VHH binders against L-malyl-CoA/beta-methylmalyl-CoA lyase (citE1). Designs and how they scored, part 4

Target 1, 346 residues: L-malyl-CoA/beta-methylmalyl-CoA lyase (citE1), of Haloarcula marismortui (q5v463)
Amino acid sequence: MTRLCRTFQTAPAAIPNDNSAKFLVSGLTSKGFQAPDWLVPDIEDGTAPSMKDEAVDNIIEHIPDHADDFAGDILPRVEWAYDDANARERGIEQVTRLAEAVGEELDGFVFPKVGRLDDVRDAAGVIADAERDAGLPEGTLEMAIILETAPGRSDLREICQYATDSRLSGLVFGPVDYTAELGGRTLDGERPRWDGLLEALSNETSAADIVAIGGPFDQLFHERAGVTYYNAEGYADQVAYEATIGIDGSWSLHPKQTEQANRIHMPTVEEMERDLHKIESFNEAKREGTGAVVVDGQMVDEATYKNFANTVKTVRAIDETHPAQTEAYYDDDLLARARDVELIFG

## First folded at step 19 (VHH)

Design y1 (from x5 with A33Y Y107W)
Fold by ESMFold2, last read:
Structure y1 (fold): chain B 346 residues (1-346), chain A 120 residues (1-120)
Amino acid sequence: as target 1 above (346 residues)
Amino acid sequence: QVQLVESGGGMVQPGGSLRLSCAASGFTFRKYYMSWVRRAPGKGPEWVSTISGSGGSTSYADSVKGRFTISRDNAKNTLYLQMNSLKPEDTALYYCAKDYWSEFGLWDRWGQGTQVTVSS
């Protein structure tokens, strides 16, 4: 658990509005539980074809004003497609411009529609060239990719192995484009969930110690008797499922989704109390020379201790990035214990 | 592949009418809000209109209210924009977009646009 990404929030970097940067700035100035761990200014699908230059201009104009106050990471999604050389050319230009103008404020880039491993290597090379040309230290800018093509899925294992010693730090699932490329159908109005892909994604990214991020939930509202309601339960169900199978974060299209996903991906008060109690009990037993410890009917050894420690490490990572969130979510005494407890293993 | 294909643009005199269409494929059309957006030469982009998945709710920019009517045919996966009393100011490239918030919603798919030119 070394990289925090409960939420991957895309925001169009330009929209058809007198204030075309409206959603970009809203993301950059987000507060409380609506602040995403990763903000993704979107030049790609979220920005109209005629506005992509304006999207880049908006990022360059607005990032310097807000980046120091934004606690999370900022990774624009640029244009790319393994099977479209023109899209790749535009993406190269976007990365180059952004690295030169605001590369010190950015954390990396998101590349959509990647193909096999060689295409992923090519994308990483684009970032490396842009870093060098901008005078940035090697490794300043990370890379995340969207796994949404048949060739990409076919090379998932190889791509994750490549990630172990490269700038690739996260894989994001794109179910809509993936389903379309496979010739899949949305019978009865429900898109496939692709549980097998999600399990493989969780497994291979865990083996590489990089983040896995689930796909968007774009049915934000539903109608009932002519009245429109926010679909809170639908999104919560998807996020909970993703967390259950070990996906690290969730894609958000809206601040309400970001708030839900941030909360769902936090350890609960009950989980924190349980795991702190087991850590504290083990630490006390070790100081008093006891050879083995049973806590609430469970034997605590180094392996089980590390599971409890992971809960504390997760809360500490959230606390360091977003102390307002942990201070609002946990009572003062519980949070102080999480901050202070000695982690003997892990 | 998710696709949005606009058609029905062309040249028309002031005061005339035109009907735009947008053919949608690759997603469950009836479940999504849909929008029309335009970009005129020398002006910023402008949201025009949005319609709910069922067609029960519609919204319009002030500049077109009373003259334009958005509609959809969920059996044909097609979005429409009926444009009446056209003015030179309506000259623009018109896009349809998949939308999931009302008036100035968030969009994740766009067409390539259809040109509307209003001139004497």
Scores: ipSAE 0.013, ipTM 0.417, lowest interface PAE 8.2, mean pLDDT 87
Fold by OpenDDE, last read:
Structure y1 (fold): chain B 346 residues (1-346), chain A 120 residues (1-120)
Amino acid sequence: as target 1 above (346 residues)
Amino acid sequence: QVQLVESGGGMVQPGGSLRLSCAASGFTFRKYYMSWVRRAPGKGPEWVSTISGSGGSTSYADSVKGRFTISRDNAKNTLYLQMNSLKPEDTALYYCAKDYWSEFGLWDRWGQGTQVTVSS
């Protein structure tokens, strides 16, 4: 079953403040819709070069205090690059240290700037070694990668095929680095959205039954007349687009984003009502014993049924992890139906 | 690749001046707040200054207010920090940072830093 990930929230593991772990702890203690499905303590780009060690230390210090109360998954983003040996070495050290110190509380690691399939395998090997050396059961720690290189994109299909029977559980788009990687020009002042890549990402990850996550939103704040404001609409539009093309989750850096993304990636009440009705009707028809089941004038086969079931499964997954979110989003009756309906298929 | 490259650091006597530069590439520079942050020996990292995309808004840490001036040239994709009346306590590695959320203190890109040493 595909892991739940509506929100991929990066939190700098160390910031240049008196409380360097402020964002990390904030993420770990987030509640309601501000609680991400995936919290990503960021040791890479979100942390200053001189603060990498402190970032690791902060993770080690604070994860044990909060991990049990954090409902989502915790996956530190480490340093890595397919073409930078030094970055790789740093990443290996970071993975190793974190696995040893707090591996039991982590759910995996995020590797940025991965290359082709062989590089992804190498990254997976790093986790495997760290698990072994830390005395963790094999497969304890999952892996997500950030697709932000030309080689990675080139091997997207192969990488996703590899995901089957591997610890790879998610691919995250990195549009900024990807654009730079390709030597893209922003002549109009905007980077491309890379719709083709996103569609491919959606398809290949779906085929592999792993999650696809969109990249960060670059226009989160605007200045007008000397006032900075949060671009909620812009972010919402991006998230909505991602959702419409089958991307499972969205990148967030702030609780406000997380809240929006969590909400947008939830099945709507209408979708739930529709699909639950279809399922319930099918179930009833099936119990009555005729071969072909027609629901509301439509023949429903197993494949069609599974599509409806996926909606329910998604809600159940959210409900299991974040009951406060589902309880806030759905009325009691609808939620009860979602919880209780028998899924004959799927 | 997104790059931030600092320059202009060096050794200066107390009371002296330095001008730091940060060359940005790989993103639409003018659309983002930019910041200077520093890390002094034995101290935690410290935010120094932030400037809006247009350059119309600036903010400073109290420790540098009145002495440092942040500016930018969007045509050159360059961030600047004019540092006057430098003090020994200004000795630090100075980083250029791209703000994701300046008011919140979130940065998503960093330079490697340029060393500023203020010593008699």
Scores: ipSAE 0.224, ipTM 0.659, lowest interface PAE 2.2, mean pLDDT 91
Fold by ESMFold2, fold request of step 21:
Structure y1 (fold): chain B 346 residues (1-346), chain A 120 residues (1-120)
Amino acid sequence: as target 1 above (346 residues)
Amino acid sequence: QVQLVESGGGMVQPGGSLRLSCAASGFTFRKYYMSWVRRAPGKGPEWVSTISGSGGSTSYADSVKGRFTISRDNAKNTLYLQMNSLKPEDTALYYCAKDYWSEFGLWDRWGQGTQVTVSS
């Protein structure tokens, strides 16, 4: 599989604080289940307009100190907008500076507010030019985009088809800008969930074998009877829904969200035991010349087998990047079976 | 309706022990992580310990590691906290909480709590 991304964690690359890199460094030094699969140092919406240059400076200063110890991928979100040439000029400058200064430590870039396919190609060209100018091998820096414009949604299929032979490796949903561009209005403070878009996103990215990431959940805390507490259930409900419709990962604004999303996107112990048993039983039946077999009341054939194989592939991908997480989550015997089982049909 | 009822608190001398219980109802107990959270006088909530649904994974705040043991009995829908070597700093109202999936304590339901007072 191309990329692991249970979590897409944005962290402001600069904030108005004596330690302006505070959240960037916190992300770079994250440990355990609070370590995101993708850390996204955020120059765009997460950083104030007056601090964009400082955000770039912070990334250049702090990435070299931490990149070798960070297990996930690092993809800064730069400025961009299909309908704003000044935003695109600032984004080009940001990509160019970052690729030259720390391109060997980065995995790619995230482009917000992309338009139709030609705008996505233009963004990819910015990365390609920056790679060449920095002396990096072609394809070193990947691209993810945020699907948050009407033109982008209109070209979703074409953009995903382009991704199959390009540096584009992920699409992320941005519900705030999408709703605003469509002229949508919130009722009672609640934005539409855009279920149709999310289903289409899951479908088209799956066809292209790239990652789909859901939109942010910004109700991090709420207050009841004078007590402020973290909104764990609200985020978990959104992440679970995204997982059920085949979205690969979730947007995180906070280490607590990252831990929840990392875990929710992991196969449970029960799911792993069930699916491994079915794979192992099918493998034995197939070696003996039997086609399909009923295991625990369920038919296991090639199509059903591939569903169970996806469980194992997911665990293997997590294990490759974060073996400490899989070793803490699964017992030794179960994990060894997941690591070793033959996947006859994939 | 989710219900969590804590018991087993009381007054104890420094160095003493207590065992807290939490009776759970209104949800499938074994499917959820459970946590103990405490609130000292004049402070906000502080996470103490978390246990997975099966009991196979436990975690503790640094301030209580080695002294407190979380456990559960899924047949009785009951969560426990064994507290040993108690210190005055452990004085607090202790709540059990239905936890989602977090070793750092994510809680959104509190009971009335059970008071633990450590004093000579």
Scores: ipSAE 0.000, ipTM 0.121, lowest interface PAE 13.9, mean pLDDT 85
Fold by ESMFold2, last read:
Structure y1 (fold): chain B 346 residues (1-346), chain A 120 residues (1-120)
Amino acid sequence: as target 1 above (346 residues)
Amino acid sequence: QVQLVESGGGMVQPGGSLRLSCAASGFTFRKYYMSWVRRAPGKGPEWVSTISGSGGSTSYADSVKGRFTISRDNAKNTLYLQMNSLKPEDTALYYCAKDYWSEFGLWDRWGQGTQVTVSS
């Protein structure tokens, strides 16, 4: 089963504030539906050039205090760029320091601006070296990459094929840098959605059984006559589209976005009722010895059963990680059925 | 790709003035709050000033109020910082930053900075 990641929440690991770790700690202590599946302490674009070292220091200082209580995964985004050796050098230092100091509390790293497959292999090698030097078992630290360059897009299939035999567990779309690199336009303030890329991303990551994550929605607020308000509808529309085409998770820049994306990526009550009904009916028929099952006009065999089982597996994964979320979202009876039903085909 | 390029730094005597510019490309400039941040020698970074997407709202650190003025030209995708009555304590590397969270000052893109040196 593909790893749970409804939400990929970046949080600057340092900001120009008396409490420079403010957003890092806010993410680590998040509650309820604002708790992301993946927290991404951001050393890269979200942290000022002059504060990158402080960002690493903040991660080292604060992760041990909070990691045991944080239900999700923690994957810092380090510096990297396929075409910038200095950025790669700084990224290597960041991975090395973090793996040594807090590698037991981290789940992996996110590499931005990757190039072709060989660059992805190089990034994986950086993690492998740091893991070994820190005395961590091989494979302890996973890798996610941000697909946001023309060379990276060109090698998408090859990169996903590499993932089947490597620590690469997720691909994230970066639309801002991708659009700029291709010379795309943002007329009327609307960045292209890149639907073709998102569909390819869903396809290739599914073939490799790894996570696909959509890009950020950076129109967090609207301004009108000096008044600022949160853009809930715009984000919800993007996340719903991503879910419709099989993208596993969404990038969040803010706890309010995390709450929306977590909810949208959950099976609806109607979906769960439907799929549980088909599973329960099939299980009953099999126990009674009937050789074929038709439920609501649909023949149910092993292949179609697996589709229904995926809904339950998704809910179980969320429930295992964030029981407060599933208990708030589903009625007690429905959740109990999801927890208890036998999945005879996976 | 998103780019922020600062310019206009240099050496000035105390009491002098400088005007910094930041040329923005690769994103819809008028939709985002923009900030100036500085790092003085031997000190941590300090937020200086922020301006709303329209330019209608501005804010300043206490240390620069009345001396610095932030502005923008959305037709030219350019952010400005007019610095008057400069003091030696204003010596720093000045960055512009793309800000998308008006109430909390979150920045997801930064320039490389322009050096301002105020000395006799």
Scores: ipSAE 0.013, ipTM 0.466, lowest interface PAE 7.9, mean pLDDT 87

Design y1 (from x5 with A33Y Y107W)
Fold by OpenDDE, fold request of step 21:
Structure y1 (fold): chain B 346 residues (1-346), chain A 120 residues (1-120)
Amino acid sequence: as target 1 above (346 residues)
Amino acid sequence: QVQLVESGGGMVQPGGSLRLSCAASGFTFRKYYMSWVRRAPGKGPEWVSTISGSGGSTSYADSVKGRFTISRDNAKNTLYLQMNSLKPEDTALYYCAKDYWSEFGLWDRWGQGTQVTVSS
C-alpha cells in the first residue's frame, strides 16, 4: 500500500519569535484532525536565512521530546537546489547533523528544488551517506522531493521510475517556484494551477506506488475593507480537486488547513459503506464456492476487489495512526466493519 | 525564481532617515501580506512591520511606531520601509518577508537582508 500522506504540513523550524520553535512544537503536539500525516520541519523557505542554524538546533532539541507521541511521519525540509551549490552544501550539512543527532526519530527528508534524475540520486546519496555515518540501518530514512523546477518536471517519469527501487517515497508539487522557474506571468492576477502537471504527477506517482502531494494554497486569505479572513472554502476546494484527480495529500501550513485536508482526503462514509458492502458480499459469495463473483449485478474480479479493499486499507491506515480521527469521522459500526473485514485480496 | 531583494540600507547618523526597498518577483505580489523583520547584532529577530496585500492595513512594532512607515507599490512589486528618526538601536539587518499567515507570524519567503547602521 502506498504510504499514508493526506497532509503535508510544513512548520517553520525557527521563527523570529521569543519562542522560535513555536510552530515546530505545535505541529509535534497536534491532536485530532489537526495532526498531520507528515510533519515537515521547515529549514528552507519557511525559515529566515539568519535562523537556519537555529532551525536545525530546534529540530534536534524538540524532536526527541515529542517524536514518540507524534503519530505521523517527520521529514525535515532541508536546503537544496539543483543549480545552487551553496544551497546543496547547506542541505548536506543539515541532513548530516540531523541524521546524527535525531536520525532514529526521523522518517526522512524533503528536498526542494531538485533537478533531473541525477540530482534526485544525488540527494538520495546524501541521505545514504548520512545514515551510514550516523550508524543507522540502510533505508531508515526516506526521501520526498518537491517538484518545482523545469528539469525536475522534464524528468518526472524517470524520477518516479527511480522511486520503485529507492528511498524516494513522495513527490510534492511546488507551484510558486515552478511558475517562477518557467518565467510564468500572472497577467490575470492568478498563477496557473498547472492541471497537466498535476495529472502527470498523479499518474506517475501512482505507477510507482509513491505518494503525490499538492502544492501550497496561495489564496488562503482574502481582504475586504481592511479585514482579512481565512479562505477555508477555497482551500477545501483545492484539496477536493487534488483528491479528485488522485493526488494523495495536500500541503498545509496551519492547523486549520491540516484539519480540512485530513477530512477531505478521508474516504467518505458513503464510500466506506459502498466498498465494505462490496467486499463483504464478495467474501460471502466466495465462501459459497462459485468461481465468478457477482455483487449487486456487477462482476467483481481481483482487480476490482482490490479497489474496494484500498478504501478499507486507507481507513485502517488512518485508524492505526490517528484513531481519534476515524472514531470522530465514522460511526462505531462502520469503523468496526472496516477494522474486522477480511481482505481476500489487496 | 522567487526572489525578495532588499536595498536601501546603509549608514546614517542618529536622527537620520533611510528608505528600504524590497523588490519581489516570482509570485503575485499584491495577493500577499508583506513584512519587515530585523536582526540586530547579538539579538534575536524582531518583527518590524506588516502590510496587507492592498496596503489598506498596516501594523508596527511598538519600537518603531511613529517613526517607520511601511508601504508598497503593487504595480512595481515593491515593498518599502520609510525609516525616520533613526536610533542606534535600529541598527540591524533588515529582511523582507512574505507572509503566509500574518496573525501567527508565519512567513514562507525571506530576502537576504539589507544592513542598516545608525551611528554617530
Scores: ipSAE 0.391, ipTM 0.752, lowest interface PAE 1.4, mean pLDDT 92
Fold by OpenDDE, last read:
Structure y1 (fold): chain B 346 residues (1-346), chain A 120 residues (1-120)
Amino acid sequence: as target 1 above (346 residues)
Amino acid sequence: QVQLVESGGGMVQPGGSLRLSCAASGFTFRKYYMSWVRRAPGKGPEWVSTISGSGGSTSYADSVKGRFTISRDNAKNTLYLQMNSLKPEDTALYYCAKDYWSEFGLWDRWGQGTQVTVSS
């Protein structure tokens, strides 16, 4: 089963405040729908150049205190770039230090600005070395990469094929850097959505059974008559679109975003009712010994059944990690059915 | 590539003035709040000022209110910080930052900084 990741929430690991770890700790202690599936302590773009060391220190200091209580996965985003040796060197150091100090409490690392397959392999090697040197079991730390370069896009299929036998577990779209790298022009004030890339991302990650995550939303605020307000609808629309095309998760930086994304990326009550009904009906028909199973006038084969089952599996995964979310979203009866139904296939 | 490049720093006497610039590229500049942040030697980083995308809204740290003015030219993709009545306490590395969520204190891009030294 594909790893659960409805929300990819970046939290600057160090900010220019008296409490530089404020957002890190906030993410680690988040509750309800504001709890992300993936918390990403951000050492890269979200942290000022002069604060990189402090960012690492903050992660080392605070992860042990909260990791056990955090239900989701923790993957620091380190510095990396396929065309910047200095960034790579810094990333190696960051991965090494974090693995050594708090590797037992981390789930992996996020590498930005990766190049072609060979660069992805190099990044994986960095994690492998750090894992080894830290005395962690092989394969303990997974890897996600941010797809935001032309070379990376060029090797998208190959990179996803590599994922099948590697620690690579997710690809995240980075539209800002990608647009910049291609020399894209925002003539009308907006960058392209890159539908073709998103569709390819969805397809290739699905084929490799790894997660696909959309990029950050860049229209978060409107201004009218001197008042700035959060564009909740705009973000929701982006998340919904991502969900529609099979992208598993969405990028968030703020708890409000996380809440919206978590809600949108979970099966609706209607979907659950429908699919559970189909599964239960199928199961009953099978028990009765009928050769062909017809549910509500439709022939249901194994492949079709698995689609229904995936809905239930998704809810179970969410329920296991975040029971407060499922209990808030589904009534007791529906959730009980989801928990208890036998899945003959899938 | 997304870039923020600060300039205009230097050495000035107390009471003097400097104007910092930040050249932005690689993103839709006018859509984002922008900020100045500074780090003095031996001190933690300090937020200085923020300006809205349109330039219609500005905010300042108490320590610089009345002395510093943030502005922007969206046609030139440039952020400015006019610094008047400079004090030794203003000595710092000054960063321009792209805001993601200003009220929340989130920045997602940073420049390399420009050094400002106020000394007699």
Scores: ipSAE 0.382, ipTM 0.746, lowest interface PAE 1.4, mean pLDDT 92
Fold by ESMFold2, fold request of step 21:
Structure y1 (fold): chain B 346 residues (1-346), chain A 120 residues (1-120)
Amino acid sequence: as target 1 above (346 residues)
Amino acid sequence: QVQLVESGGGMVQPGGSLRLSCAASGFTFRKYYMSWVRRAPGKGPEWVSTISGSGGSTSYADSVKGRFTISRDNAKNTLYLQMNSLKPEDTALYYCAKDYWSEFGLWDRWGQGTQVTVSS
């Protein structure tokens, strides 16, 4: 029921390289399980201060070549900070340029370092002005924000309530800047996970029917005895915890992280087989005139049916956006049943 | 908030030396690779050097090998670049950057830079 975002992958929109758009283009051309649900061309922290203008130029140059083939959503992260008017001014210019040049190919923008509700409303107003000036229909460009400030955390409920009839469609946690603003410490080499914030985020975004996205895991590689290897276990542990508490998606800094998070946020084969069986059995019993049935020791009525239907709806949403992923994950028969089964409730 | 503050730039004669510093805060400094990157006016950015979190592994661009030495003091959360035998071609704005694996250019935080000018 919530907008699909298992993965929020940032990619620097410019890097110090002869091919400065290298990671932007890599994201736009991603395939299979390395294709994120949301690609976030990053003008903000992922791009060097001297390269912000080049980052915008790269997005304008490369988006039209790739957007039609990219299945997910594209939401650049612009500059913004509730307590820095110069950052906000640069962000306004970035949104304005991008909406005018490539607004038809973009799905929205990500605003970092937002403050209280009024600052979030101001950011939404920047998008609204840019839409109007670019001749785009109202609501074409959505907004996600990064919850990484004390004022933003303080207004979390109010911000989510505002989202229920606005362009705000997602909240993302930024643990590094949040920890720094609160004066938090990284004792023992580990940043606080902020479990209480994550639980509140899950609760308030669920109440508003918008997506919640966990923060980045920037310990991408371990170094042991001079050998470097990808930290698969560390990222998987964070993503699993986020899924357990109802966070909808995870921040990814790398295609390997995107692949892990996409899989972890996906119904398992066992879950799908179980829930499809219950739906199919109920549908057959309903054709025979029975209003409720017992399937595998559980009574299935309209209320419990909807729980099983949610599994199928989730898989259908993934399948509509990324059929290569569902086709790789589920066998042909199981996927065909998920695509075809009648959902008579929900 | 992650902060990287460069210092130690200035004007120097060819053949001279400078030591750049980068003060880091807002993250566990010793856990991250750190890099120096430079940009001369009108040129694209150039990676200069990278050092592992422990300091046990260093890497340098060919243009600076043998002349520049990257180091870090994890107790002071400070990154250094000792630049010797400076040439006019070293004139640039020098940034420090927090990275995860510089071979592929995965930097997510940058300083504002410190200017180095090598001229007579």
Scores: ipSAE 0.013, ipTM 0.479, lowest interface PAE 7.5, mean pLDDT 87
Fold by ESMFold2, last read:
Structure y1 (fold): chain B 346 residues (1-346), chain A 120 residues (1-120)
Amino acid sequence: as target 1 above (346 residues)
Amino acid sequence: QVQLVESGGGMVQPGGSLRLSCAASGFTFRKYYMSWVRRAPGKGPEWVSTISGSGGSTSYADSVKGRFTISRDNAKNTLYLQMNSLKPEDTALYYCAKDYWSEFGLWDRWGQGTQVTVSS
């Protein structure tokens, strides 16, 4: 039921390069753990102002060639801003063009810089109009928004309540624009963590059964003595923190980040073995007529069983979408047990 | 909001010089690589130059090496491009861009551009 989104990978839909679609196509053809759950072709901040029309053209040209082989969801980020009517007009045109040309291959759109609930409703209306104009069934194209404005944060609860009965399926945090709008500073180069916002985001999206996605980590690389190194440790620390507070997925700016976030958001081998053992032990006790049992010092009853079952359900969801990832991450025996075990409660 | 505002463009004769500026706000300027990119009329965009956050590392497209110099003033949050020995083929709209990594050009913010025209 709950939508899978361990990774929200933005990729500029046009760049100043001989092949302007280079990163778009790289995302569409991603392999293994570098395949994101959500690919976000970026018309907005990742694409230069003079190239936004080219970005839309690139999406229209390249999506049909690759979409059938891409296992995840494809949701372009269009232009939008609650306080900029020109940005909204460009976004409306982008959604309209994309829905008409490739709407059957897309899963939805990402709207940045949304305001209060009424602005979110307006954005959803843009998608609804584009669906109708393109002849697509109602609800074909979903919506995610980026929570990065003061008005948006103020209406977080109302927006999530609206999501329970609408096309809105995910909220993404945008810390850079949020900090800038609040007039915040990054004293001594340290970025605000926004723990309170992230906790509220996790809480309100969980109540609405939609996904919460953390913000980008923009220190992608270190440079020392003329050599550039990927900042694996910094990104892993942020993703791990997001996972511990219940954020469902992480923003990725690069395939290496996607690989790390995909792995971190998977149940570990240790968690899977532990929870499978508890499920299997309970099932065995049930077949022998023994009721609730103690396994490794923990009582296993229906409530605790459902927690263990959630681990297996998560792996099954990943496995259905990206079997290459689960087959690479878990050994064959463990994965077979996860696929086959009976979930008596759940 | 993150803003990048270019200035210093104009008309020059071949062999002349211009100095472009890019005023940055809304982010910690010294932490990011910055790039200049240009777009000639009827052509695709062309990367020109990149500078590291500290200013300690610079790189240039072959077409501008030895003629252009990128620099930055982190106290003033300003990026510069000194353009010497200008040629007609340098005619373009020049943009500054916030850059995560110089070798791959991963940009997430752009200015609106400043026009440079080199003609007799």
Scores: ipSAE 0.013, ipTM 0.433, lowest interface PAE 7.8, mean pLDDT 87

